# VH-VL binders against Glycolipid transfer protein 1 (GLTP1), part 6

Target 1, 202 residues: Glycolipid transfer protein 1 (GLTP1), of Arabidopsis thaliana (Mouse-ear cress) (o22797)
Amino acid sequence: MEGTVFTPCLEGMKHVKSDQGEMLTKPFLELCKTILPVIDKFGAAMTLVKSDIGGNITRLEKNYLSDPDKFKYLYTFVQVEIESKIAKGSSSCTNGLLWLTRAMDFLVELFRNLVAHQDWSMPQACADSYQKTLKKWHGWLASSTFSMALKLAPDRKKFMDVISGSGNIQADMERFCAEFGPFLHDNHKFLASVGMDDMKAS

## First folded at step 1 (VH-VL)

Design f3 (framework fv_ucenprubart)
Fold by ESMFold2-Fast, scan of step 1:
Formats: sequence, C-alpha cells, structure tokens
Structure f3 (fold): chain C 202 residues (1-202), chain A 120 residues (1-120), chain B 108 residues (1-108)
Amino acid sequence: as target 1 above (202 residues)
Amino acid sequence: QVQLVQSGAEVKKPGASVKVSCKASGYTFTSSYYMAWVRQAPGQGLEWMGLIYPSGGSTWYAQKFQGRVTMTRDTSTSTVYMELSSLRSEDTAVYYCAREGYSYGYFDYWGQGTLVTVSS
Amino acid sequence: EIVLTQSPDFQSVTPKEKVTITCQASQSIGSSLLWYQQKPDQSPKLLIKYASQSFSGVPSRFSGSGSGTDFTLTINSLEAEDAATYYCHQSYSLPPYTFGGGTKVEIK
C-alpha cells in the first residue's frame, strides 16, 4: 500500500470540522469507516470490535441519509433525540454515537500504548487499553468475551509489518493519536454537556 | 495577539439585572473556541457560571444560575455577553470571561475581569 | 457534579523550598485536570493542562502529576513571584465545569 494503514484516516481528518469548528456528520462517519481496515489488520481478535463499530456507523449513516440537511452537524442527532425523550434508548443514535466514540477511544489508547511501549506484547497493550477505556462501561459477560479474544491477538512484529506499508508508521501512529483523540474528546464534551456520557452497557 | 476586553465596573441595586460584555480579538471568534464565564466573590474562589459556543450559539449553565443567567454573542463585533438577573448581595464578584479551545478543554486566555457590586 | 477538593487551603513557605498542592476529584476524570495561578488583583493564568503538560512560557519549576481521582501540582523551588492562589479545574464533565477551592501560597 502507498503510505501506511493510517493514510486514508489522516486524510479524512482534514474534512471533519467546518470552518467554524462544527463537527460534520458525513465527514466524521467517513473518517470512522477508514478505521475498519485498520481493525481488520488485527485479525480474529478484533472481530467483535469491528462488528460493533460498523453497526454504529451504519445506524448513524442510515439516520443521516433520511434527512442530510437536518443532520448535517453530528450533534443534531443527540439534540433531536433528547427533545423526543428517546436519547437513552438502546437503539438510539445517541447511544450509537457514545459507543462508537468509546470504541475509538480504545483504539487511540491501544496505538498510544504501542507508540509509548515498544517492549509490550500485543495482548498486553490491548488489555491495558481495554482496562482504561471500555472495561468500566462493560458488564462481566462482555469483559470475559474480550479477555478470550486476546488469545487471538496477532504477533506484534508481524502486525507492525502489515500496517507499515511504504510510509512512516511510527509518525502516522503518533499523528493518529494526536489528531483523532481531540475529535473524540469533543464528542465526550458534548455528550457530557447533555447528560449522555455515562450510560453503561445494557 | 489574543485579547479579551471586558466592560467596566457596575454598581447595582438588589433585584436589578447586569449585562457584562467581553470583546475578543486576535483569533477567529466563530472558529473552534468556546467562551466561559467564571466569577469570584471578594476573597473567595473561582466559580464556573457557564459556557457559550460562539459559532453555533449553544450554551451550558451551572444549575445554581439556571433561570437567572443568559449568555449571548454578536458575531459581527466578536463579543460575548453575560446577563445576570434578580441580583442579590451575594452576586457581588469579579466576573471573568475566558477562552476555551474546542479540542483542548482548558482556559488559555482570560479577560481582565469586571467588578459588579450589588448593594442597597 | 464532580467536586474537586484541594489541600492545603494555605501554605507559608520559605524561598527555594518545595511546595506540593493536592486536588482530589469525587470521581475519575482521567487526565482532564488543569492548574491555574492567580496573583493578587490579576486574572488567573493557565499553568498545567491535562494533569501533567506545561503550558507555554510556564517556568520548569512547575510540574503536575496524577490521573483518575488524585492530582498534584509541585513547585520545585519556590520563588518570590510564585506567591499566589492556585486552583485546579476539571474539564471532564460539562455541565458543570468545576474548580477546586484554591490553595494560597505565601512567602515567609
């Protein structure tokens, strides 16, 4: 591949915000879609993570396409659902955005660990990242499932080779963490502002 | 250079309203920055009142001030306003505006403060 | 709301001694904690962002540490110009943002 596995993601980051700093729905969802190939490189260990992220992207995209003018800005989904008193529902776009953001937090933390700790194994990096992000929001069943999936984690050196392509993978991982993290922070800030950032798994 | 310049000191009677302004310069007012209002009673600590997103107009208020505080902006003059109604003696304080980066979550530049005195 | 508890309320310290100020959050806030310095009759100034990152132009004697619920601001060698009140601030939960009660540092 030209560049690294992060090349499409880094390009997509340029389009996520309007000139006025507003989070744009379509560019944000397109950015999230560029993460799916990254997750694929982890193989079987991330099958459930990929399914969860893909499902939340699909939920938000389907709603966006029903009225693109109305849902031009990402947080409009949440505002509309709060007014309709459906935001806390398990099938809501608000719930979908929250879990999408949380899954992306996990991935950012994972790559942050891979950058910071060259000596950590892939299962070690995954376990640490999970503990710091998703675990507190999951019940025992989901936590147990994640622990079992860690046995399928790829060898770190082979994984790094696969994601490197022709580009500078170290620099791209650092840029991914530094640039994608702030978008996730903005999502949490907005969700917290409306009381929607602390929902646990149903 | 970023500057936040606030309106001058005010003396009000209990029950009155006060409207403090904060004029921003040195950056794009309607970009990814928020503006907060923080007050400080004489000899006391900092108390967050609320936040406005100038680009979209969205506001967040501390529950203590809900129903009494209103934050607005004028994009043509790069100015944020904080109006506090039904003033009480306990509202005597220095009122600060402070800029927050959308992605940063910290207050990097502060206005000089506006003293509002509520006395009978 | 997230409550931030600072200790101590007050310290009187001889020049060049180390000062430590603690901020405890009522729930985990990750690294979303900020430190400000306010000198008499002045606006607050940002010192430390995200628990441990120094803001530009801040002297190296100031450092921050901690995560989750327990955070510390350290002034390694107190200078006369550091006489001020120090505040922690959480940006994790909105609304409200909250501040600690402040720690006043005076020179002996």
Scores: ipSAE 0.005, ipTM 0.450, lowest interface PAE 14.0, mean pLDDT 86

Design f4 (framework fv_ucenprubart)
Fold by ESMFold2-Fast, scan of step 1:
Order: sequence, then C-alpha cells, then structure tokens
Structure f4 (fold): chain C 202 residues (1-202), chain A 122 residues (1-122), chain B 108 residues (1-108)
Amino acid sequence: as target 1 above (202 residues)
Amino acid sequence: QVQLVQSGAEVKKPGASVKVSCKASGYTFTSSYYMAWVRQAPGQGLEWMGLIYPSGGSTWYAQKFQGRVTMTRDTSTSTVYMELSSLRSEDTAVYYCARDLWFGELSYFDYWGQGTLVTVSS
Amino acid sequence: EIVLTQSPDFQSVTPKEKVTITCQASQSIGSSLLWYQQKPDQSPKLLIKYASQSFSGVPSRFSGSGSGTDFTLTINSLEAEDAATYYCHQSYSLPPYTFGGGTKVEIK
C-alpha cells in the first residue's frame, strides 16, 4: 500500500472543520469511514468495535442523507433531537454520535499506547486502552465480552508490518493521535454542554 | 527513567520577556507525548498556560496568555521553550513543564520539571 | 471555562485519621478529573487519574471517586508524609485546562 494504513485518515482530517471552526457532518463521517480498514487489520479482536463503529456511521449517514442542507453541521442532529425530546433514545443520532466518539477514543488511546510503549504486547495495549475508555460505560456482560475478544489481538510485530505499507508508520500513528484526538474532544465538549455526554449502557 | 530538567531562576524588569527551557530525557521526545506549561504564583494555586506537541510543533494556549506566550521546541536537543512577553509583577511565579501523556479527556501530567522561578521586579 | 471549586481550603489532621477532600465542577466533565499532591518546595505529583484510577506507585490509602460534577479524594489513614497541598484538575475542556484552588493538609 502507498503510505500507511493511516494515509487516507490523515488526508481526511484536513476537511472536517469549516472556515468558522464548525464540525462538518459529511467530512467527519468520511473520516470515520477511513478508520474501518485500520480496524480490519486487528482481525477477530476488533469485530465488536468495527460493528459498533460501522453501525453508528450508517445511522448518522442515513439521517444526513435525508436532508443534507439541514444536517450540514454535525451537532445539528443533537440540537434537533433535543428539541424533539428524543435525544436520549437508544436509536437516536445523539446516542450514535456519543458511542461513535467513545469507540474512537478507545482507538486513539490504543495507538497512543503503541507509540508510547514499544515494549507492550498487543493484548496488553488493548486491555489498558479499553480500561481507560469504554469499560466504565459498559455493563458486566459487555465488559466481559470485549475483554475476551481483545485477547484475540494479533502479534504486535506482524500487526505493525501489516499497517506500515511504504510509509513512516511511527510518524503517522503519532499524527493520528494528535490530530484525531481534538475532534473527539470537541464532540465531548458539545455533548456535555447539552447534558448528553454521560449516558450509560442501558 | 523520564526526567524533565528546567533552566535556572530569572529576574526580569516589567515589560521584559523571559524564555524558560525544559529538557526531556528517558523517552522518545518526538513520540505521542505533549508538553504542558503550568505556573504557580507564590502561595497561590496552579494555572495552566498551554501545551505543545513536540513532534509536530502544534500549540494550544489559554486565552489569558494569548498574544503574550509562545511555545516552541528543538527536536535535536529534546527541549521545549516557553516565552512570556510584556512581563508584569503578577507574572512572578514558579513555571513548570509537565509531560501530558494524552491530549484531551484522558490527559494526565505524569512527570513534572523541577520548576523555574521567574521574579518580575523594578 | 469550567470552574473547579475545591473544599476545604485547609485541614489539620491527627495521624491515622481519614481525610476527605471534595471538588465540584461547574458543568459535567464525565470522569476527566485528576488529583495531584504538592509537597513544600516540590513539583506536583499525580495521584489519581480518570477520577478513580490510582497512578503507578501511589499508596493504596489514596482513592478517588465521583463522576459528572462531584468528585472526592480520600486518604484512608493519614501518614506524616502526606502533609501537602492537594489539587484537582480537569482535562475535559481545552482551552483552558483548569485546577481547583487547593486543599492544604497539615499533621497535628
């Protein structure tokens, strides 16, 4: 592959915000789609994460396509659903955005750990990242299922070889963490400002 | 063994500028870690000033210091710098650098420099 | 700007007693709250990350709890070496990250 597995992701980050600093729906969702091939490289360990991310992207995209002019800016979904008193529903775009953001927090933390701790095994890095991000929002059954799945994580050396392609993987992982993190932080700040950032698994 | 070693104490006149350094060792300086700057006036609490991503050079500043603070780094010496201009007496403080393990909601400052006392007096 | 209100400002405690320090955020910050210990003439040291997770090497007598807007740091059985000022810190909102006003703990 030309570049690394992160090359499309890093290109997509340039288009996410408007000139006024507003989060754009279509570019943000396209950016999130570039993460799906990255998740594929983990194999069976990330099947649950991939399904969750893909489902939330699909939910948001379907709603965006129903009225692209209205939903040009990402947070409009949340504002509309608050006005309609449906934002806290399990099938809402608000819930979908929150869980998408949380799943991406997990991935960003995982790659941060891989950069920071070159001596850690993949299962160790996955377990630490899960503990710091998704675990507090999951009930016992979900937590047990995710913990078991993460034990299936690939061998670190083989994984790094697969994602490296022709580019500088170390630099790209660092840029992914540095540049994607702030978008996720902005999502959490907005959700918190409207009381929608602390919804727990039902 | 991670260490952050800061430059020595400075005495400056009002209106001058000061540039404090923080030299990192014991880890890969251009890795995913950020470096934050936090100050503490005598007998007062901690105040966040901003942070820098050493690998890329990107910076984020607190609004209070915007226009007066500049953060830079030199990757060849594993050193970050914090320059504060137009100094006033209320800028008298101990200035700390601190390694930010993660940018955003999972951030925590795991290692701190020893601090640099900057005194602004006429 | 997220404001962190810390209480009490000061307490003088006999060794082996339980110490409780609270930190209230002006808006929900999830679990993005940290606790630091600062001894006289020293830099701050991280004690608790993500509201309730102990940092490596921190004695088990230190624990953190809370989520949303209300957070607590507890020292189960105070030791002489624990005389210090304690600060809460939020990493939720950037810029700025903000700190609480601090709680000074002295041994009688």
Scores: ipSAE 0.000, ipTM 0.441, lowest interface PAE 16.1, mean pLDDT 86

Design f5 (framework fv_ucenprubart)
Fold by ESMFold2-Fast, scan of step 1:
Structure f5 (fold): chain C 202 residues (1-202), chain A 124 residues (1-124), chain B 108 residues (1-108)
Amino acid sequence: as target 1 above (202 residues)
Amino acid sequence: QVQLVQSGAEVKKPGASVKVSCKASGYTFTSSYYMAWVRQAPGQGLEWMGLIYPSGGSTWYAQKFQGRVTMTRDTSTSTVYMELSSLRSEDTAVYYCARGSYYDYVWGSYFDYWGQGTLVTVSS
Amino acid sequence: EIVLTQSPDFQSVTPKEKVTITCQASQSIGSSLLWYQQKPDQSPKLLIKYASQSFSGVPSRFSGSGSGTDFTLTINSLEAEDAATYYCHQSYSLPPYTFGGGTKVEIK
């Protein structure tokens, strides 16, 4: 592998904003797709996370493709659905964007923990990241499922070897955390401004 | 200990450009820290200008300075630069660099260590 | 952009008295609020991070509280060395991060 598992992601981040600073739907979704191979490197422990992220990308992309001119800017989905009184629906693009953003928050925190704490095990890093991001939005059943999935977490040393490729993995993990996080923050800021940032899982 | 050392005072004419440096020591320059630039006009409050992630070179600028400010870094010398062009008398200020923690999803960021400041005077 | 409004702008205080400075955000920022102290001709110094967490080496007389839109910095018993301008700073929304207008505290 040329570079690291993050190489496509780091390249994709350059295309997410318009010249005026607006979040572009297609480049943002393409960026999110570059994370799916990263999740694959965790193996069975992340199957539910990958399914959730992939499903939300699919939902948003399907709607984008139905009218690319209308949905050129990411937050138009939310604005349209609020006007139509459907934003809070379980199958809405608003709900999909929120959960996509939350899942990505989890991943950024996970890699931040791996960078900051060389001595932490993979389950320890995952558990800490989950506490900071997803846990407050999940019910007891989902939280219990996550705890069980930690038993399937890969060995840290083996995982680091797999994601390293020919590039500098430490530097790329640091860049991923520092550069991807702000896009997620923009999503939360917008969703909070329209009252859509606090929906919980059923 | 962490230290940020800035370049010396500058006197510039309107329309000129100024480039201020900030040299970091006492931590890994290319780690998960940002460097911000904040200015303060005489007798006025603090004004945020922008942020750079030194490891990757990514930058974020306040709209007010967009098109006039450029932030860069040299990883071999652990130095961040802030260049401001098309200077006006209103740009007379002390310019500070400050180290920023990475964004925390619950808490945000914090800026813990600051340079000593660089006075830039713009006068005809 | 998020606007931070500080009050009061100026306060002259007798030594040992309690000082309270408030900061109001134009929209909710959770706990992403910082407090800085700046003495004349010096760089700002971080006092409080995350609304209520004291930064290392900061005297215990300084405390922060609040969340959402309303925040307070308290100096429990003012000392002569505390004469300074105090700024709140939001690190919730980027770009731009923004500062409050400042509160100047002088010893009477």
Scores: ipSAE 0.008, ipTM 0.490, lowest interface PAE 10.8, mean pLDDT 88

Design f6 (framework fv_ucenprubart)
Fold by ESMFold2-Fast, scan of step 1:
Structure f6 (fold): chain C 202 residues (1-202), chain A 120 residues (1-120), chain B 108 residues (1-108)
Amino acid sequence: as target 1 above (202 residues)
Amino acid sequence: QVQLVQSGAEVKKPGASVKVSCKASGYTFTSSYYMAWVRQAPGQGLEWMGLIYPSGGSTWYAQKFQGRVTMTRDTSTSTVYMELSSLRSEDTAVYYCARDYYYLDYFDYWGQGTLVTVSS
Amino acid sequence: EIVLTQSPDFQSVTPKEKVTITCQASQSIGSSLLWYQQKPDQSPKLLIKYASQSFSGVPSRFSGSGSGTDFTLTINSLEAEDAATYYCHQSYSLPPYTFGGGTKVEIK
């Protein structure tokens, strides 16, 4: 592969915000789609994560396509659903955005751990990242299932070889964490401002 | 403090329409609050009719009233209206407006009620 | 769509006795259950929000409990001023909103 598994992601980050700093729906969703090939590199351990992320991207994209001018800015979904009294529904775009953001928090934390702790095994890095992000939002059954799946994580050295193309993988992992993290923080700040950041798993 | 003041009692004949008003004060009318309408027939319980989002104007009606009820608002006067058409004797009730705090899921303040009597 | 079944429909209670009113939802509503007090010729007044949190100015003898589908309102020592009809109400995020049938409490 040209560059690294992160190359399309890092290029996509440049288009996410308007000149006024507003989060753009289409560029943000396209950026999220570039993460799906990264998740594929983890194999069976991330099947549930990939399904969840893909489903939330599809939900948001379907609604975006129903009126692209209206939903040009990402947070319009949340505002419209609050107005319609449906934002807290399990099938809402608000719920979809929240869970998409949370899943991405997990991935950013995972790669942050891989950069910071080169001596950690992949299952250890996955478990730590899960504990700091998604675990508090899951019930015991979901937590048990997810924790078990993460133990299927690939060998770290083999994984690093797979995600490394012709580029510098260490630098790209660092940039992924540094540049993607702020978008997720902005999502949480907005969701918190409208009371939608602490919803539990349905 | 928060107050919801409703229009006075109405006496209508079967087939007529009635429009009840609810004037809000003590908070920002076009904020995150919704306004619900609830009625109570003499000696009966509370029945939800629908709600309106004053900021955007969007409305939701209970299936029972769909086609007969219309909710509107006037942001310049901080007033919500509920209009019920094709009145029947069974529509005789006290009609209440109530403020709905969407983010926290509770109705915290209620209007004093408007008695609508439908008789020939 | 969510049905609230409230019981009993009527209680005549001696002053200072404990009153218990129950409300059952047809599906889980988390903690999105409210309790109202309505005195004759008055509008309903909020007593309890989020199943167990007292609204401002409500006497401590009123308490709520429960989650999911089963909820209870308790008046631990009935006073004369508590003679009223009590209603449970679910205001879950997705309407329609529904009320229980009410429980009339009067002094014996």
Scores: ipSAE 0.005, ipTM 0.425, lowest interface PAE 16.3, mean pLDDT 85

## First folded at step 4 (VH-VL)

Design k10 (framework fv_dusigitumab)
Fold by ESMFold2-Fast, scan of step 4:
Structure k10 (fold): chain C 202 residues (1-202), chain A 124 residues (1-124), chain B 111 residues (1-111)
Amino acid sequence: as target 1 above (202 residues)
Amino acid sequence: QVQLVQSGAEVKKPGASVKVSCKASGYTFTSYDINWVRQATGQGLEWMGWMNPNSGNTGYAQKFQGRVTMTRNTSISTAYMELSSLRSEDTAVYYCARGPYYDILTGYYGMDVWGQGTTVTVSS
Amino acid sequence: QSVLTQPPSVSAAPGQKVTISCSGSSSNIGNNYVSWYQQLPGTAPKLLIYDNNKRPSGIPDRFSGSKSGTSATLGITGLQTGDEADYYCGTWDTSLSAGYVFGGGTKLTVL
């Protein structure tokens, strides 16, 4: 492939914010879609996380398309749902945005671990990332299921060869962490400001 | 018992409107999207749109945009689909169906519970 | 014509196995989960397979699903006369502004 597995993601980051610094719904969701091929490279270990991310992208996209003018800015979903007292519902866009952001936190932390610890195995890097991000929000059944699945992570050298393509994978992993991380931080900052950042799964 | 029960058969003239109801029971109505699917005589399944019972947000297939309205009444766990400006080709069985459900372990991306169907006949 | 392509009919004898295909594109099957629905004459559709290869409670293991690239497959082994029905694949399609699409349906005859 031209570039690396991150090339479409790095291009997508350029379009996420308006000139005024506001998070745009459609470009943000398109950016998130570029992560799905990255997750595919992990195989069976990431089946659950891919399903979760894909489902939350679909949920947010469906609601965006119900009224694109109204939902032009990402955080409008949350503001509207709080006003209507439905933000904490299991089918809400607020719930979807929170879980999408958390799953992406897991991926960013995973690639930070791969950059920082060249000697770690893939299962080790995955387990550490999971414990620092998603685990605290999952119930015991979800955490047990995820922990078992992550042990199926591919061999590190083979994985790195697959994601490298024609580009510089080390530089692109570093850029992914450095450039995608701030968007996730902005999501958490907004959700925290309205009391929606600490919801837990059953 | 989880079920969706639809209103009875309707006979309408061209140009009229029809409103079909779908009453949910045995689950939390606001936690699942409701879809509307129709099937004309001798034809396959045709998706019309979805509605989120909690928010009221909807999405409609382009073919029905401007003629269909999907609503709900959460106090009686009932979804509605209203189709206006009826034509003879709108003669079909109309179904409501539940799904998807968003959860990391128990979620699914299909329609798992279906109403029994409502026959709508449009004729002079 | 349907967005998802299925053969209009398939036939097999009792006890045999049959495969029903469903072909789409990147915007539907390629990027989304596929479901299969069984419709007996005069009845509402019934969910048979969801999330590509999972069976709802009560669906026997002789029904299976798979997905590869932009195509999905429904497999039925140990065919019974009660399996005579129309079978539909379905999935979300982002090219239709995040709408759901069905295949044209396949009529299974067990003779």
Scores: ipSAE 0.663, ipTM 0.862, lowest interface PAE 1.8, mean pLDDT 91

Design k11 (framework fv_dusigitumab)
Fold by ESMFold2-Fast, scan of step 4:
Structure k11 (fold): chain C 202 residues (1-202), chain A 124 residues (1-124), chain B 111 residues (1-111)
Amino acid sequence: as target 1 above (202 residues)
Amino acid sequence: QVQLVQSGAEVKKPGASVKVSCKASGYTFTSYDINWVRQATGQGLEWMGWMNPNSGNTGYAQKFQGRVTMTRNTSISTAYMELSSLRSEDTAVYYCARGPYYDILTGYYGMDVWGQGTTVTVSS
Amino acid sequence: QSVLTQPPSVSAAPGQKVTISCSGSSSNIGNNYVSWYQQLPGTAPKLLIYDNNKRPSGIPDRFSGSKSGTSATLGITGLQTGDEADYYCGTWDDSLSAGYVFGGGTKLTVL
């Protein structure tokens, strides 16, 4: 592969915010789609993460396409749903955005750990990242299922070789964390400001 | 400077209720959970519950369920813990504490900022 | 009783090293990160260690933490008289709804 597995992602980050600093719906969702191939490189260990991310992208995209002018800015979904008193529903775009953001927190934390701890095994890095991010929001059954799946994580050296392609994977992992992290922080800040950042799994 | 400042000591009779306040300053109040922890004289730390100051959502330890209520007033960055149906065994120092929390930019932290404590004495 | 088990006391002379254990189960220490808190006489607790082995800004490197299975350990080297305090481990418990749990505390006596 040309560059690394992160090459399309790093390219997409340039388009996420408007000149005024507003989060744009379509570019943000397109950016999130570039992460799906990254998740694929983990194989069976990330089946649950991929399913969840893909489902939330699809939910948000479907609603965006119903009125692209209205939903040009990402947080409009949340504002509309709060006014309609449906934001806390399990099928809401608000719930979808929150869980999408949380899954991306997990991935950013995972790659941050891989950068910081080059001696960690892949299952160790996955388990640590899961415990710091998603686990807090999962019930016991979801936590047990997820923890078991993460034990299927690939061998670290083989995984790094696969995601490296022709580029500098260390530099791209560092850039992924540094540039994607702020978008997730902004999502949490907005969701927190409207009381939607602490919903637990149903 | 980041700090939590609690209300002053209280003396209550059995069966009464007490409401302790915890005023936050030096950080964004709504960004961190507030936990309440008590300590009876000469005893260990006992966790009572957490409150999310942004949403108002709470989680209480089973022992206090039905007797404790945790609330906040975001306009004055103040958290409250009200304990009802007081008994002599509720005599303790009550602390508020920020965290534990995870932030994608700064990492995962334990309860890193604590109030100075509020002594509550329950006596007949 | 305390969900997490600590020895009630430990003592050593200045300059020596000491370890404080904290024992739990798979639902708490086994599945979660451990924090350690120092409480000097008459003061509020202070965060000493978080994420099993990390130190907050301002905590000297003579304090260390570790975790193995369902047990955690706080290590203190180069003991000073100012270390005389109560030490508590703490972690989330998956078996308890919204539950954080503390150990029973260990009184460290220096001298």
Scores: ipSAE 0.102, ipTM 0.617, lowest interface PAE 4.8, mean pLDDT 88

Design k12 (framework fv_dusigitumab)
Fold by ESMFold2-Fast, scan of step 4:
Structure k12 (fold): chain C 202 residues (1-202), chain A 124 residues (1-124), chain B 111 residues (1-111)
Amino acid sequence: as target 1 above (202 residues)
Amino acid sequence: QVQLVQSGAEVKKPGASVKVSCKASGYTFTSYDINWVRQATGQGLEWMGWMNPNSGNTGYAQKFQGRVTMTRNTSISTAYMELSSLRSEDTAVYYCARGPYYDILTGYYGMDVWGQGTTVTVSS
Amino acid sequence: QSVLTQPPSVSAAPGQKVTISCSGSSSNIGNNYVSWYQQLPGTAPKLLIYDNNKRPSGIPDRFSGSKSGTSATLGITGLQTGDEADYYCGTWDYSLSAGYVFGGGTKLTVL
């Protein structure tokens, strides 16, 4: 592979915001899709995370495609749903955006741990990242299931070889954390401003 | 029991419109998208569109754009699919189906609950 | 023509194994979850496989699914006469307006 597993992701980050700093729906969702191959490299440990991210991307994408002009800017989904008093529904785009953002928080924290702690095993890095991100929003059954799955994480050395390709994986993991993190922070800032950042799993 | 129950068979003349209903029971109607799928005699499954019962948002297959309208009435947990300017080639069994959807514990489901189908015959 | 390609028919004897393929592209199978549906003659479709390889409650383990790249496969072992049906793969396609797509269907004949 030319570059690393992050190469499409790092290219996609350049297109997420408008000249005025607004989050664009289509580029943001395309960026999120570049994460799916990254998750695939973890194998069985990330099956639940893959399903969560993929399902929320699909929810947002199909709603975007129903009216691309109306949903050009990402946060329009939330604004429209608040106006209609449906934002807190389990099938809402607001709920989808929140859970997508949270799952991506988990991945950013995971790669931050891998960069900071060269000596940590993959299961250890996964468990720590989950504890700091998704766990507080999950009920006990979901948290038990995720914690068990993450113990299946692959051998770190073999995993790093798989994701490295021809590029500098350490530099790309650092860039992923540094550049993707701020987009997630912007999502949380917007959701918090409208009271939609604290919903828990039903 | 989770189920979708559709309205009865329809016979229409070319140029008419038909409106098929799909009544949901046994689950929270607004929590799952409803999809409409048709099947002409001896042919495969053809997806027509989806409707979100909570928002009212819809998406239609290009082939049906301008002829199909999908709506709902949340007070009676009922979805509707209206197809206008009917042609003989619209003769088919029309199905409503719940999903696809994501569940955090089990993964990404397909269309897991289907209506029994509504036969629509378009003939002169 | 369907966006997802399946063989039009497959046949085998009772007790044998059969495999049904479903081929797509990166806009559908490559980046989305594949489901498989069984349609017995004269009935509505029934969800057989979801999330590429998972079975709903009540579906026996002789039915299995897998996905690799832009292709998916349905496997049926220990064939029974009651398995004679049409089988469809299905997934979202983000390149199409409003986007769920089915394969053309495969008629399974149990000889």
Scores: ipSAE 0.322, ipTM 0.782, lowest interface PAE 3.9, mean pLDDT 90

Design k13 (framework fv_dusigitumab)
Fold by ESMFold2-Fast, scan of step 4:
Structure k13 (fold): chain C 202 residues (1-202), chain A 124 residues (1-124), chain B 111 residues (1-111)
Amino acid sequence: as target 1 above (202 residues)
Amino acid sequence: QVQLVQSGAEVKKPGASVKVSCKASGYTFTSYDINWVRQATGQGLEWMGWMNPNSGNTGYAQKFQGRVTMTRNTSISTAYMELSSLRSEDTAVYYCARGPYYDILTGYYGMDVWGQGTTVTVSS
Amino acid sequence: QSVLTQPPSVSAAPGQKVTISCSGSSSNIGNNYVSWYQQLPGTAPKLLIYDNNYRPSGIPDRFSGSKSGTSATLGITGLQTGDEADYYCGTWDSSLSAGYVFGGGTKLTVL
């Protein structure tokens, strides 16, 4: 492949914010879709993570398309649902945005670990990232299921070879963490400001 | 027992409107989207739109935009699909169907529970 | 009109295997989960496969699904006369304002 597995993702990051710094719904969701091929490279270990991310992208995209003018800015979903007292519902966009953001936190932390710790195995990097991100929000059954799946993570050298393509994978992993992380931080900052950042289970 | 039960057959004249109901039971109505799908005799499945019972948000297939309205009444766990300005080409069986379900372990994207169908005949 | 392409019909003898294809694009199958539905004559559709390759409770192991790139396939082994039905693939399509699309359907005839 030209570039690395991150090349489409890094290009997509340019379009996420408005001139005024507001998070745009459609560009943010398109950016998230570019992560799905990255997750595919982990194989069986990331099946649950990919399903969760894909489902939340679909949920948010469906609701965006119901009224694109109304939902032009990402956080409008949350504001509307709070006003209607439905934000904490299991089918809500607020719930979808929170879990999407959390799953992406896990991926950013994983690649941060791979950059920082050249000597760590993939299962080790995955387990550490999971403990620092998603595990806090999962119940025992989900935690046990994810922990077992992450043990299936591929060999690090083979994985790095697959994602590298013709580009500089080290630089692209560093850029992914540096540029995608702030979008996730902005999501958490907004959700926390409206009391929607601490929901558990789903 | 999870089920969707639809209203009975309708016969309408061209230009009329029809409103089909879909009553859910055996699950939390607001946790699943409801889809509406139609099928003319001998033809394939045609998706019309979806409705989220919690938010009331809807999405309609372009072909039906401006003629279809999907609503719900959460107090009686019932979804509705109203199609206006009926033409003979609207003669079909209309289905409601539940899904997707959003959950990290048990979630899925698909329509797992279907109503029995409502036959709508449009003729002069 | 169908957005996803399926063969209009397939046929085989009892005990044989058939594969039904479903072809789309990046905006639908390429980036979204595929479901398969079985419709017996005179009945509502029944979910056979969801999220590309998972079976709902009660669906026998002889039904399987797979997805590669912008195409999906439904496999049926050990064909039985009771499998004679119409089969539809379906998925979300981000290029359409409405979002969900079905294939044109495949009529399976068991000879």
Scores: ipSAE 0.575, ipTM 0.844, lowest interface PAE 2.3, mean pLDDT 90

